# Miniprotein binders against p81326: the designs that were tried, part 82

Target 1, 226 residues: p81326
Amino acid sequence: MLHFGGFIMEINHISKILEKEREEYIRNKVEEYLKQGFSKDDAVNKANQSWRTYIGHRIQDVIYNLLKKFLKDSGLKVTTDKALNNRNLPEELDKVKRLIAINYGEYLFLPDADVIVYKVENNDIKIIAIISVKNSFRERRFETTYWKLKLKESPVTSHIKVFLATPDKDNEISYKCPNGKPKKMRIILEYELDGIYFLKEDFEETEKAKHFGKIVEDIIEISKKL

## First folded at step 6 (miniprotein)

Design h60
Fold by ESMFold2-Fast, scan of step 6:
Structure h60 (fold): chain B 226 residues (1-226), chain A 108 residues (1-108)
Amino acid sequence: as target 1 above (226 residues)
Amino acid sequence: SEELIKEVEELVKLAEWLLLMYIRAGDPEAIRFAVLIFEELAEEAKKLGDKELLARIYLRIAEAYIALGNLEEAVKYAEKAAELAEEINSEELKREAEELLRRIREAL
């Protein structure tokens, strides 16, 4: 396959790499903690906790790099909320930050925008989409929905698409009604957000819930209307 | 290898989208690049024995050549698609192939 036709192949390859990486990461971390004097049980527990933190950052980085690679030829730019929190911002990123910040009286906060897609036309910046990356739904289940609703309130930000990207390894939102029991998280997230993109093969597909491989074409199509 | 067939099918969908974008942009170089992608995918479909997917790929290659003004190549691929559509008895693919062949004739 040629390089740009390999987006789906990259997603599938990365998914398998992350699976392999987990086993290797935990094994290495257990060895590290054992060398530091921890018991076997404590070393295993600490390694598992370390993996949960690591994988969250890893998935976010992977998504950022994939989108940056595959959107570049369409004239679209990609940045991160971490980049926007740097003290000294280039003029372009400073404009991006101002266009997505939400006003809370005397305070301005960035939404949960792990990855931000924008374009530059005639020296004007248009924010296309923000993508919230979640590897787990244990604690901040509806944070992305909250930010979507806040962005809709302002004419400056109401056009911005809000997407969720997730491997959903625990099947928390992969199906609307598994075993006849409605999944509140899946139903609410799909209803309120502009899209959910899964980094996995097994999930219930709808017009808003898709494989992550479709995100590039969806973002480009949205950008043409702005 | 049902999983591999789905993988190739997803790549075909991506390539179909790229071709549509390139045709709309009127970029001949990009359209030619999309043809190369489809040719690579056609070889994968042949290896998998998926005649339906292969016919679909051939229809997209024919569309690309129509957009490039290379009607000779467009006819070849549309005819290959028609032959495969007949073999698998797909009314949908037969109609698509016939429509492309009609467009090519009218453009001559």
Scores: ipSAE 0.000, ipTM 0.103, lowest interface PAE 16.8, mean pLDDT 79
Fold by OpenDDE base, second read of step 7:
Structure h60 (fold): chain B 226 residues (1-226), chain A 108 residues (1-108)
Amino acid sequence: as target 1 above (226 residues)
Amino acid sequence: SEELIKEVEELVKLAEWLLLMYIRAGDPEAIRFAVLIFEELAEEAKKLGDKELLARIYLRIAEAYIALGNLEEAVKYAEKAAELAEEINSEELKREAEELLRRIREAL
């Protein structure tokens, strides 16, 4: 239990830490795009988009590595959708890929799954949870909810828990009803998902909305019931 | 509090693991990110007055800068670690700092 409290503080600071590099990163990228022949305005816009992608990947990588480390002792395994996109998959990962696939009639597609947690028991694979990592909700606000609903439609995938992990830097979903106005996004995400985990301290805590520090315990508990 | 110290120590261990992974991956951007994490942890260690933990953090930052090829910053942090090691009379940390300084000298 103690291991997660301190981990929580660093995670809370990841966004702040990354923001310290932003000015230098933006400057360098602007220069790069100017050299490529873009206008100043286009270069700035592209640099800002590049930054959003960069920080998103960094946060995802941190969360992935943390979950991998903390779930290891419980015998749980962690992978990513990116790892599953390889043509030559080990048998284990090929099975994982098949067990999270969503049926669209003639086609099978994978949900967006930044982190996939599974266990192997007696050569059988059980998918436990999918974690979507979002730095901001500017784009595709309900994408994770869509995948949760799609997974719920099949008896093969209906048991898979879907979690959202976010620093929610802009306080888009940190509170349900700030200033008496309901935050539609928070309410819907909390209702449809199995949990929201915040990489920050300033949020409205509920049964489903918790600090990221609780995610490992929750995943382990779920794994025992499967 | 002892609890807060343990929390920061656990974070340092986590950051150490991340740093090792990033060094192995040869990702300089990730290594720079790890340095930033350690710098924040260093500030927490300072607030706690944990000189031993702070020295360990400085050693990790030095290792990161070695991996980045920034030997000037590596020396700076290794020396900071060595100084703290002397203050707390830790032979283990002294030895580790000296080893890093040796590695840096060999890379120059």
Scores: ipSAE 0.015, ipTM 0.372, lowest interface PAE 6.4, mean pLDDT 86

Design h61
Fold by ESMFold2-Fast, scan of step 6:
Structure h61 (fold): chain B 226 residues (1-226), chain A 108 residues (1-108)
Amino acid sequence: as target 1 above (226 residues)
Amino acid sequence: SEELIKEVEELVKLAEWLLLMYIRAGDPEAIRFAVLIFEEAAEEAKKLGDKELLARIYLRIAEAYIALGNLEEAVKYAEKAAELAEEINSEELKREAEELLRRIREAL
């Protein structure tokens, strides 16, 4: 039997293990690209790009499966934007997609909702939260914030909580400047989003910035208000 | 039924990945956590009657106990996996169970 304490233990260990996996992955990919005729510098750059894609998908899978497992007994369901992009959707998932899609005239786009939590009551679907998973902030720093602001504009979606989950390995949003002030990116993300959940131990918690281990209880409490 | 089997298979894949990562890290508590996930998946596989999935889960639990140094539990799960593999006539699973039993015997 899976126990609640196992969830926190699991989250604490993931960050440490991924560092070892990274070193092995990069070494193997560099060798592979060198054999293909790339220069040393190009091989290293391509290996790092490959790692960012790989680890992003892996972290998303882990978070999806952990949330699906730990929210099950609370009557909450979990899906992914990848599942919602299938052409032939079950009726329930089609309704979920329609409840989070944003209208741009003739086009509908899904927000950056790597993981979606919802509940079903008497055939009515209520979206509880969407979770954006980021292992790096280099390329699209405020994408999650953009989607939060768009969701706020509609009475259909304004109640949806938008969370960011990240290991923040590069200390991009968990670091403070020497004067004690958080960096601008951290200030903006924390202000605009409903919460930031870190897959790491070494940061200062606030009302909105928490250890990932707290996400299950937070989502359950939010769902009770809906 | 088919949807539930896929759900259990996804849980098993998660636990298999975690087991491999934790064996590399040498963290016994994390390995025990993977066992808890596998045990829950095993109960669901039993309810669904998926003996192939159940045998695979038992093999992973046996591997976890080998990593923990609990060879008595490892033997029990490897034997359960071998029995199921025989029952469903899976040469792949029989071979894997026999390999785990060989490793356990050599460690004794």
Scores: ipSAE 0.000, ipTM 0.128, lowest interface PAE 17.1, mean pLDDT 77
Fold by OpenDDE base, second read of step 7:
Formats: C-alpha cells, sequence, structure tokens
Structure h61 (fold): chain B 226 residues (1-226), chain A 108 residues (1-108)
C-alpha cells in the first residue's frame, strides 16, 4: 500500500515544482517568438499563453498517472479524452466513448474529460466519474459545470460524477467568502459539481470541497454503488 | 500489447521529466514524484514480462533514492535490478547495478 499519507503530502508541491521552470521557459519562448518577428509585447503574451498550456498538460499527466496507479487495486480503469479521439479504438474504449457522449439532436459530442474512470463488469462498462483538471480559471471558468449539466440531461449519463481537480495556485476558488465577499466561481462550481479536489492544503474544506487525497476513496465508494 | 508498451514509455518519460526538474530546481519533491511514477512503470513492465525494461526502471529508482539520501531503499532497488540482470544474463545491466551498489556502499 503506497503510504497514502506520503502521497497527500507530495501532491501539494506539484504547482511549486512546475513553477520553478516558469522564468526560464518564458525567457526561452520570448526569444523564440522575437526571432519569428513578433513584437516584444506579443512575444511575452504568446510565451505566457504557451506556459499555461504547457503546465496544464503536465499537471493533467501527473493526475492521470496517479489516479491510474491508486485505482488499479480496486479493479477500476482510467482513460482520457485524448485516448478516445483515436480513429481505431479497442472495443472497450469505443464503448466508453459512446457512454459519455452528449446528445445534441443530430450530433453526439464528447464532454471535456481529462480523466475518465470506469469499471468493467460481466463485459458491461459503467462510467463512474469524469475528472476535469484545471491549473487556473482564467479561461472557460464554467466549462466543467456546463458538461456536468449536459450529462445530467440524459438517463444514460446522469449517474456520472463530475469532479474538478486543481492546485488553485491563485486562490480563485479556495475560499467561498473571503473577507465577507462571496467568490461566485467557488460557490457555483461547488454547487453544480459532485466535488472539488484541491492539490493544496490552504483551502476552505466542505462536504464537496476536499483535498485531492480523498478522491480515490470517494471514487471507490461511488463505484460500489453502481 | 502496443498499448501497454506505449503506456510504460509515457510513464518513464514523465518520471524522467520530474528528475530533470529536480536537477534544474534542486527540489527533492520532484524526485519523490518521479519514484511514484517509476513504480507504476515497473508494475506495467512486469505485466509486459519485459525484465530488461523492469531492471532499467529499478536502476532509475535506485538512483532517485541515492539522490534523496535514502540509501536503504537505494540498495533494495539496485539489488532487484541486479537479480533481474542475472536472470536475463545482461552483462550491461549487471555492471550498472554493481556500480550503483558500489556507490551506495561508499556513501554508507
Amino acid sequence: as target 1 above (226 residues)
Amino acid sequence: SEELIKEVEELVKLAEWLLLMYIRAGDPEAIRFAVLIFEEAAEEAKKLGDKELLARIYLRIAEAYIALGNLEEAVKYAEKAAELAEEINSEELKREAEELLRRIREAL
């Protein structure tokens, strides 16, 4: 049993570790964009955007691999939306893809699903949870909420839990009402989603807002009820 | 399966990236994360039955523990690598494992 305690402590450092490379990364990207003929201001803006994309993917990759590892012993499987975008899918993943699809009348589209947790029982697939991973909430603040609401509209997908995992480095959603002022984003996300999991210690804990270390236990518990 | 091979490769790459982060930032937490990912890669390598790959991963874990100053765990993984190297008759991996064990003994 990987000491769950050690894991909890280590995951809090992920944002700090990644941020140490930021200055060097930005400098190198600015230089690259200047060589491409962009202005200094444009180069800086593009470099910052590139960094946000880069760090977001890295955090997502870490969370995916951690969930895969810690859910393995429970017999649960983990995949990603990226894996589902392949033309030639194994039968199992093709079934997963179909079971998370959202109906728009003439069209079916997939929700944004950074991590998908499912189980296979008697050759039947049951989708348990979708985890959205966000480093920051500057763009598309309520995208995860939109997908949760859309999933609720169908009896096929209404049971799927939607979780948000975030280090929330900028404290955008860590507290509901700091200094007596309501944080609209925190309140809405907590209300609409099934859970928010923080990769940090400094946050307001509630029934739905927990440390990331609790996500494995919560997913396993949900899986037993399906 | 090709899928499982790709999975192991992705895990190894992620762990190697974390080790690079340690080298650049001097942050031991990056090494601890790398160990976690390497352990997962090792489990998948076992499923593949790729003893050579598994041995290489164990060497990386041993190196990570050396960097953390945890020589007890370093020995454990270096010995695991040495055992696998012997089983598959890899002289290269035997030498690498022996070198790590020597380094650990010198630090102890």
Scores: ipSAE 0.019, ipTM 0.398, lowest interface PAE 6.1, mean pLDDT 85

Design h62
Fold by ESMFold2-Fast, scan of step 6:
Structure h62 (fold): chain B 226 residues (1-226), chain A 105 residues (1-105)
Amino acid sequence: as target 1 above (226 residues)
Amino acid sequence: SEELIKEVEELVKLAEWLLLMYGDPEAIRFAVLIFEELAEEAKKLGDKELLARIYLRIAEAYIALGNLEEAVKYAEKAAELAEEINSEELKREAEELLRRIREAL
């Protein structure tokens, strides 16, 4: 999403795509469930539940492909936690996996890293950023913050930037309380994380909370310091 | 303004990416919606060059959807705008697209 003085209200590319896609998805799924013999109320409920899973994957795919496309010319590589969970990992991805793994005594676990940005220099891998993609904050609201705090504990991972990317369509962290104060969840997430990138136009922008269109420039700038 | 035009061009790149990378009819239809909104902004700006480029992208989307009638309509609108602003580059792009549409028939 780009910032236009005077035209933001009329250009809403990602949000309108998602809104129109939702309407068509729900309509089609309701028809499918009705054909399967479900009642109208059950069909609507099942379609809405199906949408929640679908939109989560859709937003992650959009962000992954956008970052992959726009970072390639800067020598940066992009992968996903899904790719790192494959049984036969290429040597490069195996190294990426080891560089983001967190120690729990005798066990190693990956953080919840939907998208991972890294670079390769002289056969050495440097992790630049982990991006967590959230469509909703009603559940698992501080999961990204937990992983950030864990990564800070190790000299191997303490440099890794942890970003949140979200359309925040329900205005859970982008709007202020009636008294003009930011919501508690917004304050905590912005304080602990390295940045929040909104896929929407109407929010209070700060040094750490920006339009998603800024993420490519920010990642490139960070990579030059590492 | 120059800054606003650059911002709109970046959004066109995003819509083109959705068309090229997803390739499914639903994603392509949604890319058309983005382009239609960008076309309205270009009209308000009086930027006929940007409007012509957007119309070319809409025509390409309709080719991908198999709707050659709409594809021709938008390609012709782009050609007309290119003529108005005397842009040889845009005229050639529109002509090439019209040739592709005719070959697909």
Scores: ipSAE 0.000, ipTM 0.132, lowest interface PAE 16.6, mean pLDDT 75
Fold by OpenDDE base, second read of step 7:
Structure h62 (fold): chain B 226 residues (1-226), chain A 105 residues (1-105)
Amino acid sequence: as target 1 above (226 residues)
Amino acid sequence: SEELIKEVEELVKLAEWLLLMYGDPEAIRFAVLIFEELAEEAKKLGDKELLARIYLRIAEAYIALGNLEEAVKYAEKAAELAEEINSEELKREAEELLRRIREAL
């Protein structure tokens, strides 16, 4: 009984802290945009968009750190596309960069890869998975799917698993057929990607759609087959 | 150490956010696991300040989970370390957590 009461109280406290943080962030951004000459309404809209972007980056960073830590004991390594955007890469990361590159004829481009999981065996690098982290699907809903399809086109990259990790706060892809109506985005993403991992409990679980807690195990299992 | 502290803080915030949005205690449990790993790293480095900060984050996580016994344990560990390094800031933070725990009891 005491534990339950304490838990509820803490949830309320957390809610207040997060709301306060958001309010402070929004206030500061609104002030910033007002100083830039935007109208009040525009400033508020921009501030809210900035907040969404900010939270998105935080989620990405946390997921990266989680994977880095949980995969460490398995001997797997983790990097990011940002880390690969350097002119002077260590040999290992330079190899990683080359092994995820997509051929466009005269040009090689990297897929969007918020997190890249790879292993090093006998000085050979094997790319295991790319994880795309999406906080919302308002823009570029199928971007991750595009990159998956592009990676499939080459025998060099076709083995690379592409996962989507999302809190899906707006329930855009949490269910396949809510109220009997098919959710196109969920169905397509689940079909095209190797997995979707939800940072929430309230979703329709399938073979490919799992709780984020399963991603480490799945990656380790994949790594053993490569 | 600054990077590590930042990582810990981000994990806590994510756990808090996930709990708030979805009532998912797993996020907090994941945070605790990461914090425990980070605590072991801090111990290896001999960084008592970092370790104390991590313990505070673990305490916060356990408060959020409603596990007040573990929360007290980690808050006290943080307080002890804060005393060892004479950090008034960390002492205050630990005391604040202990106060929150007492209010939740």
Scores: ipSAE 0.016, ipTM 0.449, lowest interface PAE 4.7, mean pLDDT 83

Design h63
Fold by ESMFold2-Fast, scan of step 6:
Structure h63 (fold): chain B 226 residues (1-226), chain A 108 residues (1-108)
Amino acid sequence: as target 1 above (226 residues)
Amino acid sequence: SEELIKEVEELVKLAEWLLLMYIRAGDPEAIREAVKLFEFAALIAKELGDKELLARIYLRIAEAYIALGNLEEAVKYAEKAAELAEEINSEELKREAEELLRRIREAL
């Protein structure tokens, strides 16, 4: 069952909850660094850097759990790149790993697939989508597009949808230039990727750049065509 | 709000299932995942001001930490649950928190 309204409300609430979690996290980390002998300014800077690392993993976990919950009744399964890097993989996850691996001659590497959606039909695995989760665009802003372009080169992986999910709090790709034109980064990401899903309310939607609340129905629709 | 309360209850059910899987399979990673889901549910319950739900979530987090052998964290969450149970005057939740604290003391 799809709780579309509940899903959207949960996303909006999660954004607010993450802000409060940030305040508590930074407060605690500042206290910790002060006890270690750092100056107040250094403690604040270190706490903010620690939060940037923490929130990256935290938002990935949140998206994983949301997708797992809301896709379960549609016959779709969700895993993570962290799970695929485990030493002892179940046969099903080993197959998933092999189906998203990119060939570099004698070497195989995984793309930056923070969350992976797949289905199992008659013991055959179909990869539906990989979702790259990005909290900021300060570094590696086109990494997701690189992996999309590499996946397109192989008949094994060319069908896999590549999505970007981001709160884009700094308005790096959801903002327009004063003349109404999208920024170059936004144009390139939207052109190359199969979709961008924003974890925020206020931005201009397009066919490919949507509210995160639409990701569940989009993934289900894609899976029906495979 | 009502819909969000139902969603939090489903998150708690998922976390309880993961905790049960740890008991059966012995995988500490599953219980750590359960703790994360309970913590996420607790944040939503706090925002909603649902003290009864928050107390029940805290009791589950305490049980998860007992299973992980982290008795220090287990005590903290059991005490938080007891405080909330007292605020809302729930004899059932007070008793559950006291039983959990007793189990922790016996494990020490």
Scores: ipSAE 0.000, ipTM 0.093, lowest interface PAE 22.6, mean pLDDT 77

Design h64
Fold by OpenDDE base, second read of step 7:
Order: structure tokens, then sequence, then C-alpha cells
Structure h64 (fold): chain B 226 residues (1-226), chain A 108 residues (1-108)
């Protein structure tokens, strides 16, 4: 438990640490796009878009690796939707893929699942949770909520917990009613999802909105009930 | 069902974001994918009998086709929206449809 607390504090600064690379990254990308013949304004815009993608992947990778590490001792396994997008899957991952698939009549599609947590017991796979990782909520704000609702529609997937993990750098969902005005996004996400986990300290804590450090414990507890 | 309505609403949000991003990026393939999603939404709203939302979806589809340079299809969907707007007596939607039609005519 104590080792988890110290590591959790380091997570609060991931966004800040990654942001230190931004200036250099943007500069380099702007130069690259200028060399490609883009205008200065276009180059800057493209560089900023590239940065958003880059930092998003970096945060996702960090969270994936953290969960993988901390859930390992509990016997829980972790994968990603990207790992499932292969034609030749190991039997275990093929089963995982099928157990998270959403029915659209003639077609099955996977939800967006940055991290998938599952357990293997007696050769049976049980999906425990899907974690969506968002750095910012500028785009696809309710995509995670959509997938939660779709998963809830099937008795095969209805038990799967859907969590959101975010540093929420821009304080888009950190508080429910800042200045007396309801933050629609925070309220909806908290209502529809099974939990929101913040990689920061400055947020309004609730039963569903917690610090990221609690996610491992919560997942383990859920896994014991399945 | 109440559940279906919620799903459709979330899909609208997703489709809007996809379309805006696709237009901003100038990615015709992404725009086409957004159009497909809006077409599905149109079917849903038609089934639900929500003419207002259906009209709004048609306007978004028209916008997408403008972005693709397919003005013929854009006119078709803008006219569909205008017809629905007339049917439900929505001055707002009538105005939006007319404005879109004007933009299309100027691009022709």
Amino acid sequence: as target 1 above (226 residues)
Amino acid sequence: SEELIKEVEFLVLIAEELLEEAIRAGDPEAIREAVKLFEWLALMYKKLGDKELLARIYLRIAEAYIALGNLEEAVKYAEKAAELAEEINSEELKREAEELLRRIREAL
C-alpha cells in the first residue's frame, strides 16, 4: 500500500513532465512542415495537432504500463485494442476480443479500449474493465460514454466496468459546478461511467471521481466479485 | 426506447466531431465516413419520427457534401431539410436550409 502512494504522486506530474517537451517538439515539427512547403500558419497548426496526438499516446502508454505492472501481482492481465487488431491472435487474446465485441446486427465491432483488464480462471476469460485514456476533451468527448452504453446492452458485456483516466490538464471535468455553473461534461461522464480517475490532485472528489491511485484497488475488488 | 434515444444522441455528437475534424483536416475519406454515420442517424430519426432532428442531420450531410465538392448531393439534402422545416413550420430550420442552398448556388 505504501509503495503505491509514492508512485501515485509521481503520476500527478506526468502531464507537466510531458509538457516540457512541447516547445521543442513544436519547433521541430514546424520546421519539418515548412520544409514540406506549408505556410507558417499551417505549419503551426499541424504541429499543434501532431503534439496533441503525440502526448495522448505517451500518456496512454504510461497508464498502460502502470496498470500492467500493478495488476500483475493480483494475477490480472492487461491488453489494448491495438493488440487485438491483428489477424493472427493467440487464443487468449482472440477470446478477449470476442468477449468485448459489440453487436451491430450483421457486424461485430470493438469498443475503443485503450486498456483492457481481464482474468483467466480455469481457461475461462472474464473481462473486468475497460479504461479509456484521455488527455483532453476537445474531441470525442462522449465516445467513452457511448461505448459504456453499448456494452451495457448485452448480457455478455454488461458486467464490464468502463473507466476514464485523465490528467484533465485544462480542468474540463475536474469540477462539477465551478462558479455555480454545471459542467455538463463532468456530470454526464460521472453519471454514465463506472468511474473517473484523475492523474492530478486538484479535482472534486466523489464516489465515482477518484485519484488514479485508487484504480488498481478498485479493479482488484471488482475482479473478486466476478 | 429511452436507451436508443440516448445512443442516437451520443452518435450525433460523435458524428459532429468526426465531420468537423475531417473538414478541418481536408480529409475526404474521413468526411465520407462521417456522412455514413449521419445517414444512419437520419434513418434512426426517421424511424423515431423526429422531423426536427432529421432535418438537422440532413443539413449536416449537405455541409459534408459541400466540403467534398459534391454540390449535387448537397442540394438534395438541403432540399430535404427545407421540406421538413416547412412541414414542422420551423423558421429556424427554413433559414438554415435556405442559407445552405444559397452557399451551394454560389459555389455552382
Scores: ipSAE 0.008, ipTM 0.219, lowest interface PAE 9.8, mean pLDDT 86
Fold by ESMFold2-Fast, scan of step 6:
Structure h64 (fold): chain B 226 residues (1-226), chain A 108 residues (1-108)
Amino acid sequence: as target 1 above (226 residues)
Amino acid sequence: SEELIKEVEFLVLIAEELLEEAIRAGDPEAIREAVKLFEWLALMYKKLGDKELLARIYLRIAEAYIALGNLEEAVKYAEKAAELAEEINSEELKREAEELLRRIREAL
């Protein structure tokens, strides 16, 4: 009987919690900026800007958690490059970090791996996939491709699938020329990467370019072969 | 799962707050971030089989693209919402989608 009304009531309850959290956050940030010598008006403006940044990070964490949940029932674990940069790493995550690190002589660097999928089997860690999330291709178009090529050069990392996830809102990758030919960037990315997953509805699927909803099934299938 | 549905519902609230803040601030980058989250939410509701909420998310995405001046994308999402409204026989959603499409056409 509550139908869609029950959902609205739940949203209203959460809205009250967020509004209280926002008010508390803004109050605390205004106090901080005032102590730093900013005027009252500047402190309020800076606090509101800070809230916008905070809420953005919170969204990224929630999206990560949702992805993590979709893979959990298949015995797969998910982490982030942010988590791997923590100084006090658990033993398991330290092993994950070592299995994806790329050697540049005296230096070890992590690839641009926003999301990392792995499994633990008999205390052995196997990296399944690295997912790079790109909102825009304006400046770092081939960064994901560079990391894929570097991972391929080592027997330790050559099996790791490298996927790109993107809304492609400006149709930079999903666009086709009038003659049906994809743009150069799309051709190169699709050729070199193991898959492109679009966070949008309207595009032509291929063997390697798919709707994001298919990524969970694809990762599970890959994990069964390792 | 029920827990997953609650997390998705929370993200809808966050996305709506981000969009309102971004429009209020006149910040195209922030609007684009909100659109990205709504597009992700659309995929989640599609997987959950909730066509009514999916249609409502499509309407929000269309409104955001109007604010960005991208009327071509706005039309696509408004039409997707209209199709879903027709499929589930929702007169309310059908009217909302048709009104949004009218606004977009008048702006072209």
Scores: ipSAE 0.000, ipTM 0.171, lowest interface PAE 15.7, mean pLDDT 76

Design h65
Fold by OpenDDE base, second read of step 7:
Structure h65 (fold): chain B 226 residues (1-226), chain A 108 residues (1-108)
Amino acid sequence: as target 1 above (226 residues)
Amino acid sequence: SEELIKEVEFLVLIAEELLEEAIRAGDPEAIREAVKLFEWAALMYKKLGDKELLARIYLRIAEAYIALGNLEEAVKYAEKAAELAEEINSEELKREAEELLRRIREAL
């Protein structure tokens, strides 16, 4: 049994580390934008926007590496949409790319897939799960839901599980009905997606809403059924 | 790639925070998890060819093993750091590695 205890602790510390880096990052970026001739208010806004992008990528990279590490022993493989956007793909990744593509008639497009988990059996590739990583829900709140629905429309992709991983720093989806009021976003995301995995402890746990530490086990279990 | 460097740096930060907290809490399991993160970072630094940062990671792993009371592994990683320090002619890293080795020898 992979003692997930250490893994859980690692994930919970991400939010704390990010908070420490934010102040310095914002300060430096504000100074940079002021030197470029922006107003103080514009510089602050741009710095905050830059931070959101920066931290989102960092969290994504951490999640990718964690999944890659913890799924390796199970024989599962991990890639990213970025890796699939290369012109010269190895045969294996080219197959992965084709197996996650969504049909729009004359065109095939890839869903947003920060992390893609797949297995190779007898030279056949089976896509197991797509994980979308979101630090905040200010923009494109239901984008992951859209891709899940699109994947369901094809028998080729309908089996693919779509998970959301988030620290949910602003508590936008941590609870379903805080103070008796339903949070629309949490309810919809939990209903439409196959799971939500939180990179923190303070959230309402349900069958589909779990701590990120459970994602490896869940993916392995799914992989055995495919 | 610039992205890979940032990724490794972030992993190191997580490992440092985890290690510090684990040592403070006296949680050996958490210390072992920190070691795993550092080992991952070490692998990445090897891939990047950054011997200096690799040596620093080995020093941190040695510290973690000291905290676990596993002095054999601590020596192993401190020696790895010392070897890299010699290879890159870093007097700073040599001193740090020697200091760790001294501490380990005193505990043995």
Scores: ipSAE 0.016, ipTM 0.328, lowest interface PAE 6.1, mean pLDDT 86
Fold by ESMFold2-Fast, scan of step 6:
Structure h65 (fold): chain B 226 residues (1-226), chain A 108 residues (1-108)
Amino acid sequence: as target 1 above (226 residues)
Amino acid sequence: SEELIKEVEFLVLIAEELLEEAIRAGDPEAIREAVKLFEWAALMYKKLGDKELLARIYLRIAEAYIALGNLEEAVKYAEKAAELAEEINSEELKREAEELLRRIREAL
């Protein structure tokens, strides 16, 4: 569990760095909006909205780099949807793109695949998992569910695991109502997706909703079954 | 296919929920995301030949653009909806499109 333990330590370190970045970012943005003539409350709200956009991209980069580092020794490769949208695509990535593309008659669309894990064996590419990274409810979390349903329709893509990774700092899907039941969005996401990985410690784990620190071990186990 | 119809219906449901929440919260980024989901639904209904549902989606896109303050795009989608409503002879959709165009003209 040295590999697994090292991954958890990296996540905890990065979480602390991101929290410091948030405090500085919010402070600077509040000051900027105040100089523009906004009220204190309005400036704070606008700064928080700006942070949600910023951190979304920041968390995607972090997750990509962590998975690339910790899956390498298991023979697994990691790429991003941003890399797949490059016009001059290497042959290997072009094959990855074709293996996750969804057909809508005359049109092909890529799913919401912020991070893609695959393996290469005997010149064959097998897609292991697609990870959708969402910072907040408003960042198209339901779209991840739609793409999972589409991927299930094709024998080419039906084996691909679809995961949601989220810090859920606003407790949008990790919170339980007073009656002990999860929110509607949490119920739908957990039912339809193959897993939810939280970048936070304060929540109740289930078979499908886990701490992000478990994602490396889970992906490795899935890859062995393919 | 029957499966495709169910998937488009699910897309529309998600887009509606996102749009309502985004407008309530005054979140332009979330409104733009709802527009993308409606655009995908519109593309699917166009391929399915469902002009009535296509017109309804165009009206929702127009409402989203009103909320964004992009009245030029709002007019374009409302007019597309009106054209489809006329083509299929739907008095309900004609009235809805005309009311939306009236609201846009008042906001100009």
Scores: ipSAE 0.000, ipTM 0.182, lowest interface PAE 16.8, mean pLDDT 79

